# Designs tried in a protein design chat: VHH binders against RING finger and SPRY domain-containing protein 1 (RSPRY1). Part 8

Target 1, 184 residues: RING finger and SPRY domain-containing protein 1 (RSPRY1), of Homo sapiens (Human) (q96dx4r300to483)
Amino acid sequence: LFLKEGRQLTYEKVNLSSIRAMLNSNDVSEYLKISPHGLEARCDASSFESVRCTFCVDAGVWYYEVTVVTSGVMQIGWATRDSKFLNHEGYGIGDDEYSCAYDGCRQLIWYNARSKPHIHPCWKEGDTVGFLLDLNEKQMIFFLNGNQLPPEKQVFSSTVSGFFAAASFMSYQQCEFNFGAKPF
Short names: E, the ipSAE of ESMFold2; O, the ipSAE of OpenDDE; V2, 0.75 times the mean of E and O plus 0.25 times the DockQ between their complexes.

## First folded at step 3 (VHH; framework vhh_8emy_2)

Design e1 (from e06 with W109Y; at its last look DockQ between E and O 0.03; V2 from the best seeds 0.00; counts 0 for: pae O 11.5 > 2, placed apart)
Fold by ESMFold2, look of step 3:
Structure e1 (fold): chain B 184 residues (1-184), chain A 124 residues (1-124)
Amino acid sequence: as target 1 above (184 residues)
Amino acid sequence: QVQLQESGGGLVQPGSSLRLSCAASGFTFSNYAMHWVRQAPGKGPEWVSSISDSGGSTNYATSVKGRFSISRDNPSKTLYLQMNSLRPEDSAVYYCARVEYDTYYGPSYAFDYRGQGTQVTVSS
């Protein structure tokens, strides 16, 4: 809604602070549904659907959160532009050397199409998952409701910057992104 | 070495109940979270439910929540799925799955199915 002196205009009101980062509808696999505000994604297809956000992280320490809407298989984390979406082959975020992902359904961390277990319990609807990228220390840290895992560093053997928040979704899975930084 | 054997499926009418079982061997069952996944003809895999290693935490797909109940008996190394109020759209082959680590290299979307699955058919 824009209002000038003495007149009224009808526009959808846009909060400029909320545009800083969102899911990129131009950097998304074929069948992923993205909400109009760009902060929520849902897969209703049989393929493994992926997306990157609009903001490229090249320096510093960055953090975003995801609210788990459905508690099934999603792989959420960080990917460079070199990470390829192979949705019909079932490859998503964490399935190449350019991405690393947290899986709260299967309790795994994915890198280069290999997985390792993590100690967090399975995520539940309403849980908050945190994603920290520290380009000074070259590490990624995952949180479940404020509880952190040991740092992940393997992805930095292949690349050192240029990461986007990214996620991949199994059929019927959905989550909501929060790209604002939060103090701990 | 790891073995999972599903059973308890069948042909039933809508509104019926079935109890699926999964017998596990070749690994320390109580150390692993377990999952049920189903696959209907011509569709990709669909996650149904998960249960923690101790059995203290459970999760369900929205389509089955309130109708299905996952449980486990760690002494007998058995995973269960109680399926109530069955609908035609629940017709599928049901698999139990353990998370495969370190030896898996390939698409992360797939589950590593070790058993034959058990067919559930709900006649319309």
Scores: ipSAE 0.449, ipTM 0.750, lowest interface PAE 2.6, mean pLDDT 83
Fold by OpenDDE, look of step 3:
Structure e1 (fold): chain B 184 residues (1-184), chain A 124 residues (1-124)
Amino acid sequence: as target 1 above (184 residues)
Amino acid sequence: QVQLQESGGGLVQPGSSLRLSCAASGFTFSNYAMHWVRQAPGKGPEWVSSISDSGGSTNYATSVKGRFSISRDNPSKTLYLQMNSLRPEDSAVYYCARVEYDTYYGPSYAFDYRGQGTQVTVSS
């Protein structure tokens, strides 16, 4: 039993200046709208809609952030090409063994269609969610406004590389992605 | 100052029920998911249950699922744990907790805020 305050933000050490990732309009669910600049997504359908980004992580440490525009149910995190998203059946990021997702609305972590609680408060509009992928240590770390969760490692039992930033949206949910275009 | 105070524990027979309470103060209770954790003698802390800030989502350890029920009253800043069908293996000190995960030490629960705990003993 202990308290650690004033921890350094590990993601500050990650350099993404050369990355030009965006949401992949060619790898997106039918009813998910992507902004012209490819950094914002909104679901206008009743189905659970998903999208992956354009950049595949095969090695190293990578980080991106999402700004919560609406505070409803979204599952945001990492997925591979092997992930299958069944929009009409409600399967999204974290609902298979090849993806893992943070859900700030229901305060859950999703992997292989299983959920576990996390200690973050429910996200609110304007909140920033951080996503760290460390393929060297085989871990994913989620952040809410800089506050860290424990590493997630389960997904690496199924795959160890080839990850994309990815998100799934319930109806009328929206978020903005930062893949390094703005300072973190 | 964040404060948590558990109550409701006791000595009961197997199959009986208890209801634990936790009074919270010193923080915006309604903004935080809350947890029950327990620690038995000679064992490490075990997560038992959690509830979202609004109460809309609940989760349980496999060992207590179907028997325990977590709830909260945000206006009174109180967390509850209804424990039914109690078993000897449920015997432990039960803590209400705001949990911080220590990334330095790994995925283990670190209790940044918890009460003194309440003893639950299930014995015939």
Scores: ipSAE 0.000, ipTM 0.238, lowest interface PAE 11.5, mean pLDDT 86
ESMFold2 (binder alone), look of step 3: mean pLDDT 81; pTM 0.826

Design e2 (from e06 with G56D T103S; at its last look DockQ between E and O 0.11; V2 from the best seeds 0.00; counts 0 for: pae O 7.2 > 2, placed apart)
Fold by ESMFold2, look of step 18:
Structure e2 (fold): chain B 184 residues (1-184), chain A 124 residues (1-124)
Amino acid sequence: as target 1 above (184 residues)
Amino acid sequence: QVQLQESGGGLVQPGSSLRLSCAASGFTFSNYAMHWVRQAPGKGPEWVSSISDSGDSTNYATSVKGRFSISRDNPSKTLYLQMNSLRPEDSAVYYCARVEYDSYYGPSWAFDYRGQGTQVTVSS
């Protein structure tokens, strides 16, 4: 299956809202605020706060989106259970070998606490960021308003399945997740 | 040796303007996105603004949007922050920063600071 510009899903197209996909209030760092509906998160603490969603991706091709509510530093992507939240030390999603994150504020992709620049412009309030996980081709693809980056593959050298949607937030940052309840 | 030197801070009244500068040396300035981060006494660092390597794209913290303007001049290796309509809540030490690529440097939350920063104090 081949992906093009746009918000296209391939292979396993499942509505995650039907399986209770939301941010996991039991898999979250100490100070992150999660909305009552479980789809929006905000940090107002000085620490780097993180969360995983409730659904573990074990096979196939999966996609979710995030709406940027504030345009500051957030690291959003995919993490396994082995990824550690070290909020007071400033470690979040993308800071170990078990997670990979898109940073639209600083224009970086994070893996294993190493960054590389990406070509997307800085994200803006209202932007839609897409997150594709392809466990068949072992790649992650990030989109900004439908424009994709080259695939990311480095995380698959350490792990091959068991990923959750995940995010980390600096102070005053907020975004809203769409796991499929709204059309992409 | 990588250096970042901030200047332009001072003690001003609310509503005043200041222009911060950051002189960069020891690295290819035009290859890096650049950032302003501030730290008030007793608080953790707060991201203020970012600008892409070419200068074509910028971001601002909600608290400063519409009042602050980030810019850069790649030929002179200089980063700027124009700060208008200053408020007491803007009082902090301001640092310019980069994020080093392809090397472990600690938590991703951290920026790569090289200077002493410049103090901005808005009082009275």
Scores: ipSAE 0.711, ipTM 0.862, lowest interface PAE 1.4, mean pLDDT 87
Fold by OpenDDE, look of step 18:
Structure e2 (fold): chain B 184 residues (1-184), chain A 124 residues (1-124)
Amino acid sequence: as target 1 above (184 residues)
Amino acid sequence: QVQLQESGGGLVQPGSSLRLSCAASGFTFSNYAMHWVRQAPGKGPEWVSSISDSGDSTNYATSVKGRFSISRDNPSKTLYLQMNSLRPEDSAVYYCARVEYDSYYGPSWAFDYRGQGTQVTVSS
């Protein structure tokens, strides 16, 4: 795994501000708490809780960011409607073939219930994780504080559209989402 | 049945080296990323290192980076951890682990399978 430093992706054209995506309180695990403004999630339960956003990506290039509030285990990335989040079974995004997730705590990428290491350091409180979905190129790219990982392409063998920003949280983990409400 | 068996632990002096091995069976070893984790008495489990299924990618905890080296031999289904420049704080039971998905009832690092572990003690 090679980190391509210095590669600037022009995601400025991916303005989600008009879409006003937020975490979907109707598409969330039982014990996950979502903030009133729909941009922050916190797990106060001992179960592995998950949520998808309100906006489905069917074409084009999309980008969102997450601010790490707590530095524990979270799996954050992209999931389709076919992804199954079973909070009592420990299933979150990246645990099936229809989702892929970045884990900055354990420094892993998750897909189809399998993990592989990435070269990013462990995320810290206050870090920004970037999530790029390019349906034209059929790739997902993860960023930590602007540092890019190699593209993930495996998920596209199972599905090529219909992705939601999504996240799964272990106990007492919290993060904030930016779907374009603030400048990236 | 998934089985992992660690070996190679022991009592060593600070600055010494040790090589751990993990024998895997009961699953297609070459299809899974593997990990080393450790747990010291009175402490929670700590992730140490990981290696991709093919072995082409490795990662390390900050505390061991530059000192430890993870490797694997897929034909023999064996995982290795070369530990150099050992420190007293490296003392722990070391486990090789496989992660498939986050287990609700798993340890803090949510590993699906691990062995019985091998004790590493670095004397002061």
Scores: ipSAE 0.017, ipTM 0.303, lowest interface PAE 7.2, mean pLDDT 86
ESMFold2, look of step 3: ipSAE 0.661; ipTM 0.842
ESMFold2 (binder alone), look of step 3: mean pLDDT 81; pTM 0.824
OpenDDE, look of step 3: ipSAE 0.017; ipTM 0.255
ESMFold2 (binder alone), look of step 18: mean pLDDT 81; pTM 0.828

Design e3 (from e06 with V99I Y113H; at its last look DockQ between E and O 0.05; V2 from the best seeds 0.00; counts 0 for: pae E 3.9 > 2, placed apart)
Fold by OpenDDE, look of step 3:
Structure e3 (fold): chain B 184 residues (1-184), chain A 124 residues (1-124)
Amino acid sequence: as target 1 above (184 residues)
Amino acid sequence: QVQLQESGGGLVQPGSSLRLSCAASGFTFSNYAMHWVRQAPGKGPEWVSSISDSGGSTNYATSVKGRFSISRDNPSKTLYLQMNSLRPEDSAVYYCARIEYDTYYGPSWAFDHRGQGTQVTVSS
């Protein structure tokens, strides 16, 4: 969960520590399948399934990427331990005040069960979505294939630390996570 | 009815400057953050810059940071984009945009409020 130096993103205090974050198989919905290496998730149920990663961000600037394997409805972004996901009721990342999510299928940003449109086109298979969390500036920034959106700051009215990379999946959706295992 | 009208575009040489304006009407301009977005031929919309309702906070895409400056005059309901050190890759139609919260009418580019745009062409 760090930005590689030399990218177009110029943020001052990037945590470059090599932390091997992965999807937390112990903090995952019942029907969400996690790959053995912990970097890919697939929903095999009709419910809205969620997962958080293993690494908690309490300070600094962090970044990860997701490769879109299927282009259906997913809500991907950041959540805290206080976030509660109700799979059968369709509550996922961005549906409470302690999380915020990018939805490339419906072209929405989700926070506290509210949505607003973003100008990115619908994501496609093979697209890369970037997720930047800056706790110094109290902002989240989403990217699609390197194209950035305006910073999201609303979630920081509810919480300022303790964030996890997190994602929610509709039926048969799948994506791959890069927490720094591969160069960004 | 929300209306946004962009102006100030044109054909300029690389390294030159251009100032875009956006006239807003039909809503309380001072209550909304405003955005500039651009779209080049064959490319999707690209966010360029945003400014808070009061003008106290501004944000820029990395591609334009240090070169572009967003500002607003709330009494006249006008949004501005000062573009310096223009590059050919800055060529696009530039739109003034207001993003509607909790409203979904279709594709993202269609359900946010924007004007007809103003063409900016940077060419030697």
Scores: ipSAE 0.303, ipTM 0.697, lowest interface PAE 1.6, mean pLDDT 88
Fold by ESMFold2, look of step 3:
Structure e3 (fold): chain B 184 residues (1-184), chain A 124 residues (1-124)
Amino acid sequence: as target 1 above (184 residues)
Amino acid sequence: QVQLQESGGGLVQPGSSLRLSCAASGFTFSNYAMHWVRQAPGKGPEWVSSISDSGGSTNYATSVKGRFSISRDNPSKTLYLQMNSLRPEDSAVYYCARIEYDTYYGPSWAFDHRGQGTQVTVSS
């Protein structure tokens, strides 16, 4: 997890002793399985299961990574507290105006329940996906194995802060989050 | 108008093989990644496999990896799924699918363009 101030590209680790950066078992749809470490999630249900992390991002530049464990349909990105999980109706992260998600299986960016194609190849098991949120420039940037996409700005027309890392999982999909405990 | 037509399903014994085909028309087939999705009664859709527009990259659900093989023939505008070592849990309606950009509005869990499907039933 990185904080950036001003135009200087730098980073620091935030001390999160009082609130550990992990997937939030209290902010998750009803059937998603979260690992004991809180960094891995898997869907074993037939519904579209979603989760937010424990830490709200309100300022600066933030970055996290996900390791693709299964290469199927997942939507991973950023969501505010106003984003709703509608797991039995198939609505997840990127399906409202308060969230934006990267889909490496279908090669799409999702916002407000609409999609657009991205230029990354389909993700593979073991790939590293990066998620940058720049609250100074009001943009989100997605990376696949270090390869950057053009910035995404659409979600900032609806909200400007209060984002959580978030993901949604089709049946049998799984990924592992790195919020900064492991070097990027 | 986009049309997708699946075929090749049937009733088979466990351990059997089937080859599904999907005939595509009404769009430039070679410009789109293609997907197989299956749905059993009373369950939501399950992604099975994807193939890039050129055919150079393929992905599989964990439950089918090593048993199923996706391929495409761009000149004939046809998508295939070779299914080996079939199990009862593979029983479902199988759909070939693509995603329509910018005009689809609805749950992202669903694929927006798919055919009528072909039934695969694996029973002893």
Scores: ipSAE 0.300, ipTM 0.643, lowest interface PAE 3.9, mean pLDDT 81
ESMFold2 (binder alone), look of step 3: mean pLDDT 81; pTM 0.817

Design e4 (from e06 with A61K Y113S; at its last look DockQ between E and O 0.02; V2 from the best seeds 0.00; counts 0 for: pae O 8.4 > 2, placed apart)
Fold by OpenDDE, look of step 3:
Order: sequence, then structure tokens, then C-alpha cells
Structure e4 (fold): chain B 184 residues (1-184), chain A 124 residues (1-124)
Amino acid sequence: as target 1 above (184 residues)
Amino acid sequence: QVQLQESGGGLVQPGSSLRLSCAASGFTFSNYAMHWVRQAPGKGPEWVSSISDSGGSTNYKTSVKGRFSISRDNPSKTLYLQMNSLRPEDSAVYYCARVEYDTYYGPSWAFDSRGQGTQVTVSS
């Protein structure tokens, strides 16, 4: 742990496995396939398909990881119930003011349909992407293979709670989610 | 103004050693964890090593563990990277970096300040 002097941070590494968080098959786009165990998603259509997990984060610090199975365009991060995903129009996570997403393919961060570049290299198959949500500090932090980006805070101007892990997939993209079932 | 100045790079043969230094100024050096990052031609920046503000904790990229050693001298505001058993794949521009934010999770790719870098070339 590397801390700046004078900074006192208490992190609660919350393991979502205790609450059995999984991808919500009842809150998923039509052509997105969810695995039986609810931890893997695959888009079998040419549309931009989205899914949210089953657990709503209202407080604390939460973390989950995604393993990149295919290295195409996906927007993965956090969304709220107020987020609207329009599959036909290509709207997914990060395309409204109530969500924020990491895109390792195009090397972008998405918020409110705006993108900005990040310094991570393009993700590859087998890469691990980390997603930290800190509602105490009102920040989201994205990681690629353990390397973090600057915190994203814009989304908290629109909402401060009620976040779900969420992902949007372009055609034929696939990733696996770890909400704590495996050690991080 | 925050200033970081790297030095100590050079052209060396595989198996050799180099010691990089970073002179810091313009901020309270002892209040910040410090990092070494490197960037090779055609590649993105790569985290190499980190050291806590007090120097009590260190972390390394897996590929450099056992070969590289990070240290700091807070009174002189200097960061060091001892690089032993150098390999061609270690060739890069090495940067001293300061990070404004930190977290319990992983190293940071995003630094708020860095120097001009020092070139390390490992070649036969």
C-alpha cells in the first residue's frame, strides 16, 4: 500500500461473492447470452448489447474484475437504474450521465456519450480489467492487469449511489466476470 | 514547480548493471510514493517499480523482481533504481514519476509529474 503522507484511507475490499452477484438475465439485452452461472456474457448479434449485474451498490467500496475473452469493442464499468441502453442506436454503458465505462479496445473512457483517451494499451485476450467503485470518495477507478488509471468522478455529478456492474458488447464480443468468486 | 530529473541511463551489455537516479524538487518529496515507469519504442508506458513515501514498502513488476531494487533518500530528495542482470527487453526510456492519487489496488499508470527520462539500452 502506497499512501501519501497525511492521507488516511480506510478501504473495505468488498467481495461480491458473499452476496452472489451475477449478471442479471432479467436485465439484459435480447441478443446477449449469459452463461448458466451468470458470470460470462457473449454477444451473438451485430447490435450493441448490454447487461447489468444483480446487485446494487449504495455505499462503500466495491471491486470486480473482468477477463477479456475477445479483444473487440466493449464498454464495461458501472451503471445505475436510470441508465438507458438503446441497443439499436448503439447506446451502452457510458453513453449517458448515469454510467461510466472503460473501453480497452479503443482505449477510451466513456461518460455521457463522450469519450476521452486513457493511457492503457489496448486490452488483449486474457487480460484482466479491474473496476473499483468508491462511493465514499465518489470515484471510479479502472485497472488493466493491475495498473490503474486516474479516478473518474464525473458520473457522481449526476448520481451518488445505486450503481451496478454493467457491460456493453459489440458483435461477437465476450468476457468473464469475477465478482469475488475467485481471488482477485 | 514540480521537477523530476532522471539520470544514470546508458548503453550496456546484457548482464550488466545500471543505477538510475531521480532528483526531485518543487514538492515535499517525503510525502509521496514514487514510481519508476519505462517506455520502449513502439510500446506503451510500463510500470516498473514503486516505493512508499517512507520507503518502508516496495513493489516491482514481476519481470524485474530479483533484478531491480528501488530505494529513496528523502533528505536529498532522490529516488534510485538499481538495475542488475539487465536484459535487452529492459531497454527503454525510464521515467521517475509522482502520483497524486493512490489506492490499495495495483500500481498507477497515471502520474501527475515525471521527468524527461533517461535512456537505457541493453545490447550486445
Scores: ipSAE 0.013, ipTM 0.283, lowest interface PAE 8.4, mean pLDDT 86
Fold by ESMFold2, look of step 3:
Structure e4 (fold): chain B 184 residues (1-184), chain A 124 residues (1-124)
Amino acid sequence: as target 1 above (184 residues)
Amino acid sequence: QVQLQESGGGLVQPGSSLRLSCAASGFTFSNYAMHWVRQAPGKGPEWVSSISDSGGSTNYKTSVKGRFSISRDNPSKTLYLQMNSLRPEDSAVYYCARVEYDTYYGPSWAFDSRGQGTQVTVSS
């Protein structure tokens, strides 16, 4: 588990052999392609396609990373089971009150279908994007190549736990998730 | 009122170059990241390139990287797309676009403002 920069946190250890941390092919919008190992997704459709991972985060401090394979519009972050995808209407992760997402193409953070700018440069192919969820402090932190943004707290006004890693993809966009199998 | 006007499209042969322009008015252009999006007939919209508000950070769709160059001139409120080594698959209507901060509500993959577009046709 994680130590936040500059502060040691109490952590809850989990048995990683009991966790199937991958993209959930049963919790995905209609047209998203998921790799056989469950860590890579690609949209081949004109609609905005979404997925949640298999692991629900309900306590503690959690971190995962994504490698940007294509540098276009994707919204990647955290969503609860209550987040509903409306792929043909263009609603994905960050487009309701139960999800928050980082968009490295348009340099935006999305919550409740509203956006605000962030200071990171546009992401590029090969960049590493980090996603920290701190359920003790009720905050989300996004990183680009190790550079962190100010914490995001808006989603915690609507929910306090039960988050999944999640992503939404514009046509032809692709990324690969790292839930800890590779070093950060 | 936000206004975006694209120009510079045309009919060209493969391997040719074109330079697209987007004239912006009705907002403080230098405060916004800007984007190029394209759409071929019968296809969904496709992101092409983005540039930060200052012009210091740029990004490109994989298939155009190394061939296209986005730039901006904030004093003249103009966004550009230099397109080199054009291919038939680049044929589309090209739009410049932006997203409003803190005031927009709607589908997040849609851009909240765009112009009427300029047609680029690359014949085989």
Scores: ipSAE 0.114, ipTM 0.511, lowest interface PAE 6.2, mean pLDDT 80
ESMFold2 (binder alone), look of step 3: mean pLDDT 80; pTM 0.808

Design e5 (from e06 with Y105W Y113S; at its last look DockQ between E and O 0.02; V2 from the best seeds 0.00; counts 0 for: pae E 8.4 > 2, unsure alone 63.9 < 65, placed apart)
Fold by ESMFold2, look of step 3:
Structure e5 (fold): chain B 184 residues (1-184), chain A 124 residues (1-124)
Amino acid sequence: as target 1 above (184 residues)
Amino acid sequence: QVQLQESGGGLVQPGSSLRLSCAASGFTFSNYAMHWVRQAPGKGPEWVSSISDSGGSTNYATSVKGRFSISRDNPSKTLYLQMNSLRPEDSAVYYCARVEYDTYWGPSWAFDSRGQGTQVTVSS
C-alpha cells in the first residue's frame, strides 16, 4: 500500500535527492534531544517534549515506522503545523484538534486531549509501531508489529492535509524513526 | 466497580525501605498497564513508575531510578512498589493508577487514581 501511491514515490525520490526525511531540530520543544542523524529522540527532562519531522504530507498515502527503545509513555502520530507544543503544561501530540497520536504504554489513541482505548497490548522494547496516513480516504491507521487497529478519522473534521510525523515523550523515553530509508 | 486500594506507607528515616501494595478489583487486571504516581503537598502529581500488562516492561522517573522497583502479580491482582534508599524528597501520597478508557485527565500524560493513596513520610 505504501509504494502503490505515485505521490509517495515522488516524495521519496525528492527526499533522497534533495531533502532527507528526519526529525526537525527547528520544530521541537526546548528539552528534547535529537540524534545527530535526526532519526532518534530522547527526553531527559521532566516536561512533555515534542517534535515534528521535516516532511509535510499533502496528498496520497504515507507510512512510517518507529522502533520502541523504551516502553514508557510516548504519544506518536501525525500533526499539522497548527498543533502547538506546550511542554511545561504537559500538552503534546494528540492534545489538540490538529493532531492524533498512538500511546502504546497506556493503550490509548489521543485526539483533542481526549482518549479512547485500543486493543493492542502494551508496547515492548524492540517493537515496531507503524503509522499510516491516507489522505484519499481521510484516515489514519496505527500498527503494532503489523497488527492494525481500526482507522481513525476524527482529526479530519478539523483539518484535511498538511500533516507531519510527530511525537511527544515523557521523561527518559526514547524511540527511533524509520521514514523509509530502511525497508518496512 | 473498579477499586484500587493502596497500602504499605509509613513514617521512616532517610535510607530506609518500604514496600507499597495496590489491591485491584472490578476489572481484568492482567489486561492493563499499571502505574505509580505521587503527590507532595503544594505540588502537582508526579509519575513514578509504570509496568506493562504482562510485567515484561518497566519504566521509572529519573528521581527514583535505581532505588525503586515496580512489580505485579497478575493472579493475585496486586501491584507493588519496592522503595529503597528513601530520601526526604520522596515524601508524598502514593497512588496506584490505571488509565481510564474514554475519560479525561487534563494533559495527555496525566493518570487517574481511584484510591485514597498511602502516605510515605521520610523524616530528616
Scores: ipSAE 0.012, ipTM 0.343, lowest interface PAE 8.4, mean pLDDT 81
Fold by OpenDDE, look of step 3:
Structure e5 (fold): chain B 184 residues (1-184), chain A 124 residues (1-124)
Amino acid sequence: as target 1 above (184 residues)
Amino acid sequence: QVQLQESGGGLVQPGSSLRLSCAASGFTFSNYAMHWVRQAPGKGPEWVSSISDSGGSTNYATSVKGRFSISRDNPSKTLYLQMNSLRPEDSAVYYCARVEYDTYWGPSWAFDSRGQGTQVTVSS
């Protein structure tokens, strides 16, 4: 897997050193395959499959990255326990008021089943997507290869805590997650 | 017709300052949030800074925070970007951009209008 260079991520309050988050095999859709180390997911079905991580963010500033393995449709971002994912109906991260997602394939941000365009080009294999959650400022920030988008605040009108890193995958899509196991 | 015209770019040395301007016409400037974005060769567009319609709220990319300052003069319909402590990695074409607004989402992070851009080159 080729990783893009040139990422510029400078955050003062991001500390994941004590956290061993991974994709939650007990909170995953039926046809989503999770790697043994819990950091990679692949959809082996035609349904829109979703997963949440094991760590719940209730306060502070948190950041994780995803490496795009396949460049198809995925919705990756943050969700809460209240989020409902309906795999066969195509509901995933960002399709309810308790989640928000970045879609690099269709160049969209998703919240409450609505979308708006962003200025990032379509993601490619090997690209790195960054996900910042700042509960102090009540904002989410998305990055592509270090390029920052303006902050998203809409989701915080519905919820202000209890977020999980989460992702939804169309068929045969795959991503690798970094929750701090490797330097950002 | 919506028109945006950037100016103020140039070749400067690292550590220097530069002030960009954007002249707006063809729309009610004071009703729109405005943005600066930049694009370097071989790279995708990068959001740099935004300012609300009234000028009361500003935001910056982490890469430029503390060095760049966005401002606007609504009566003259002009957007500004003060760039201090310039670095080689700041080299790009800088664009002034108007953002689409949705009543549900607020600002969309796609731009419905931008200018031709102004080249900023930081080199020793």
Scores: ipSAE 0.433, ipTM 0.781, lowest interface PAE 1.0, mean pLDDT 89
ESMFold2 (binder alone), look of step 3: mean pLDDT 79; pTM 0.808

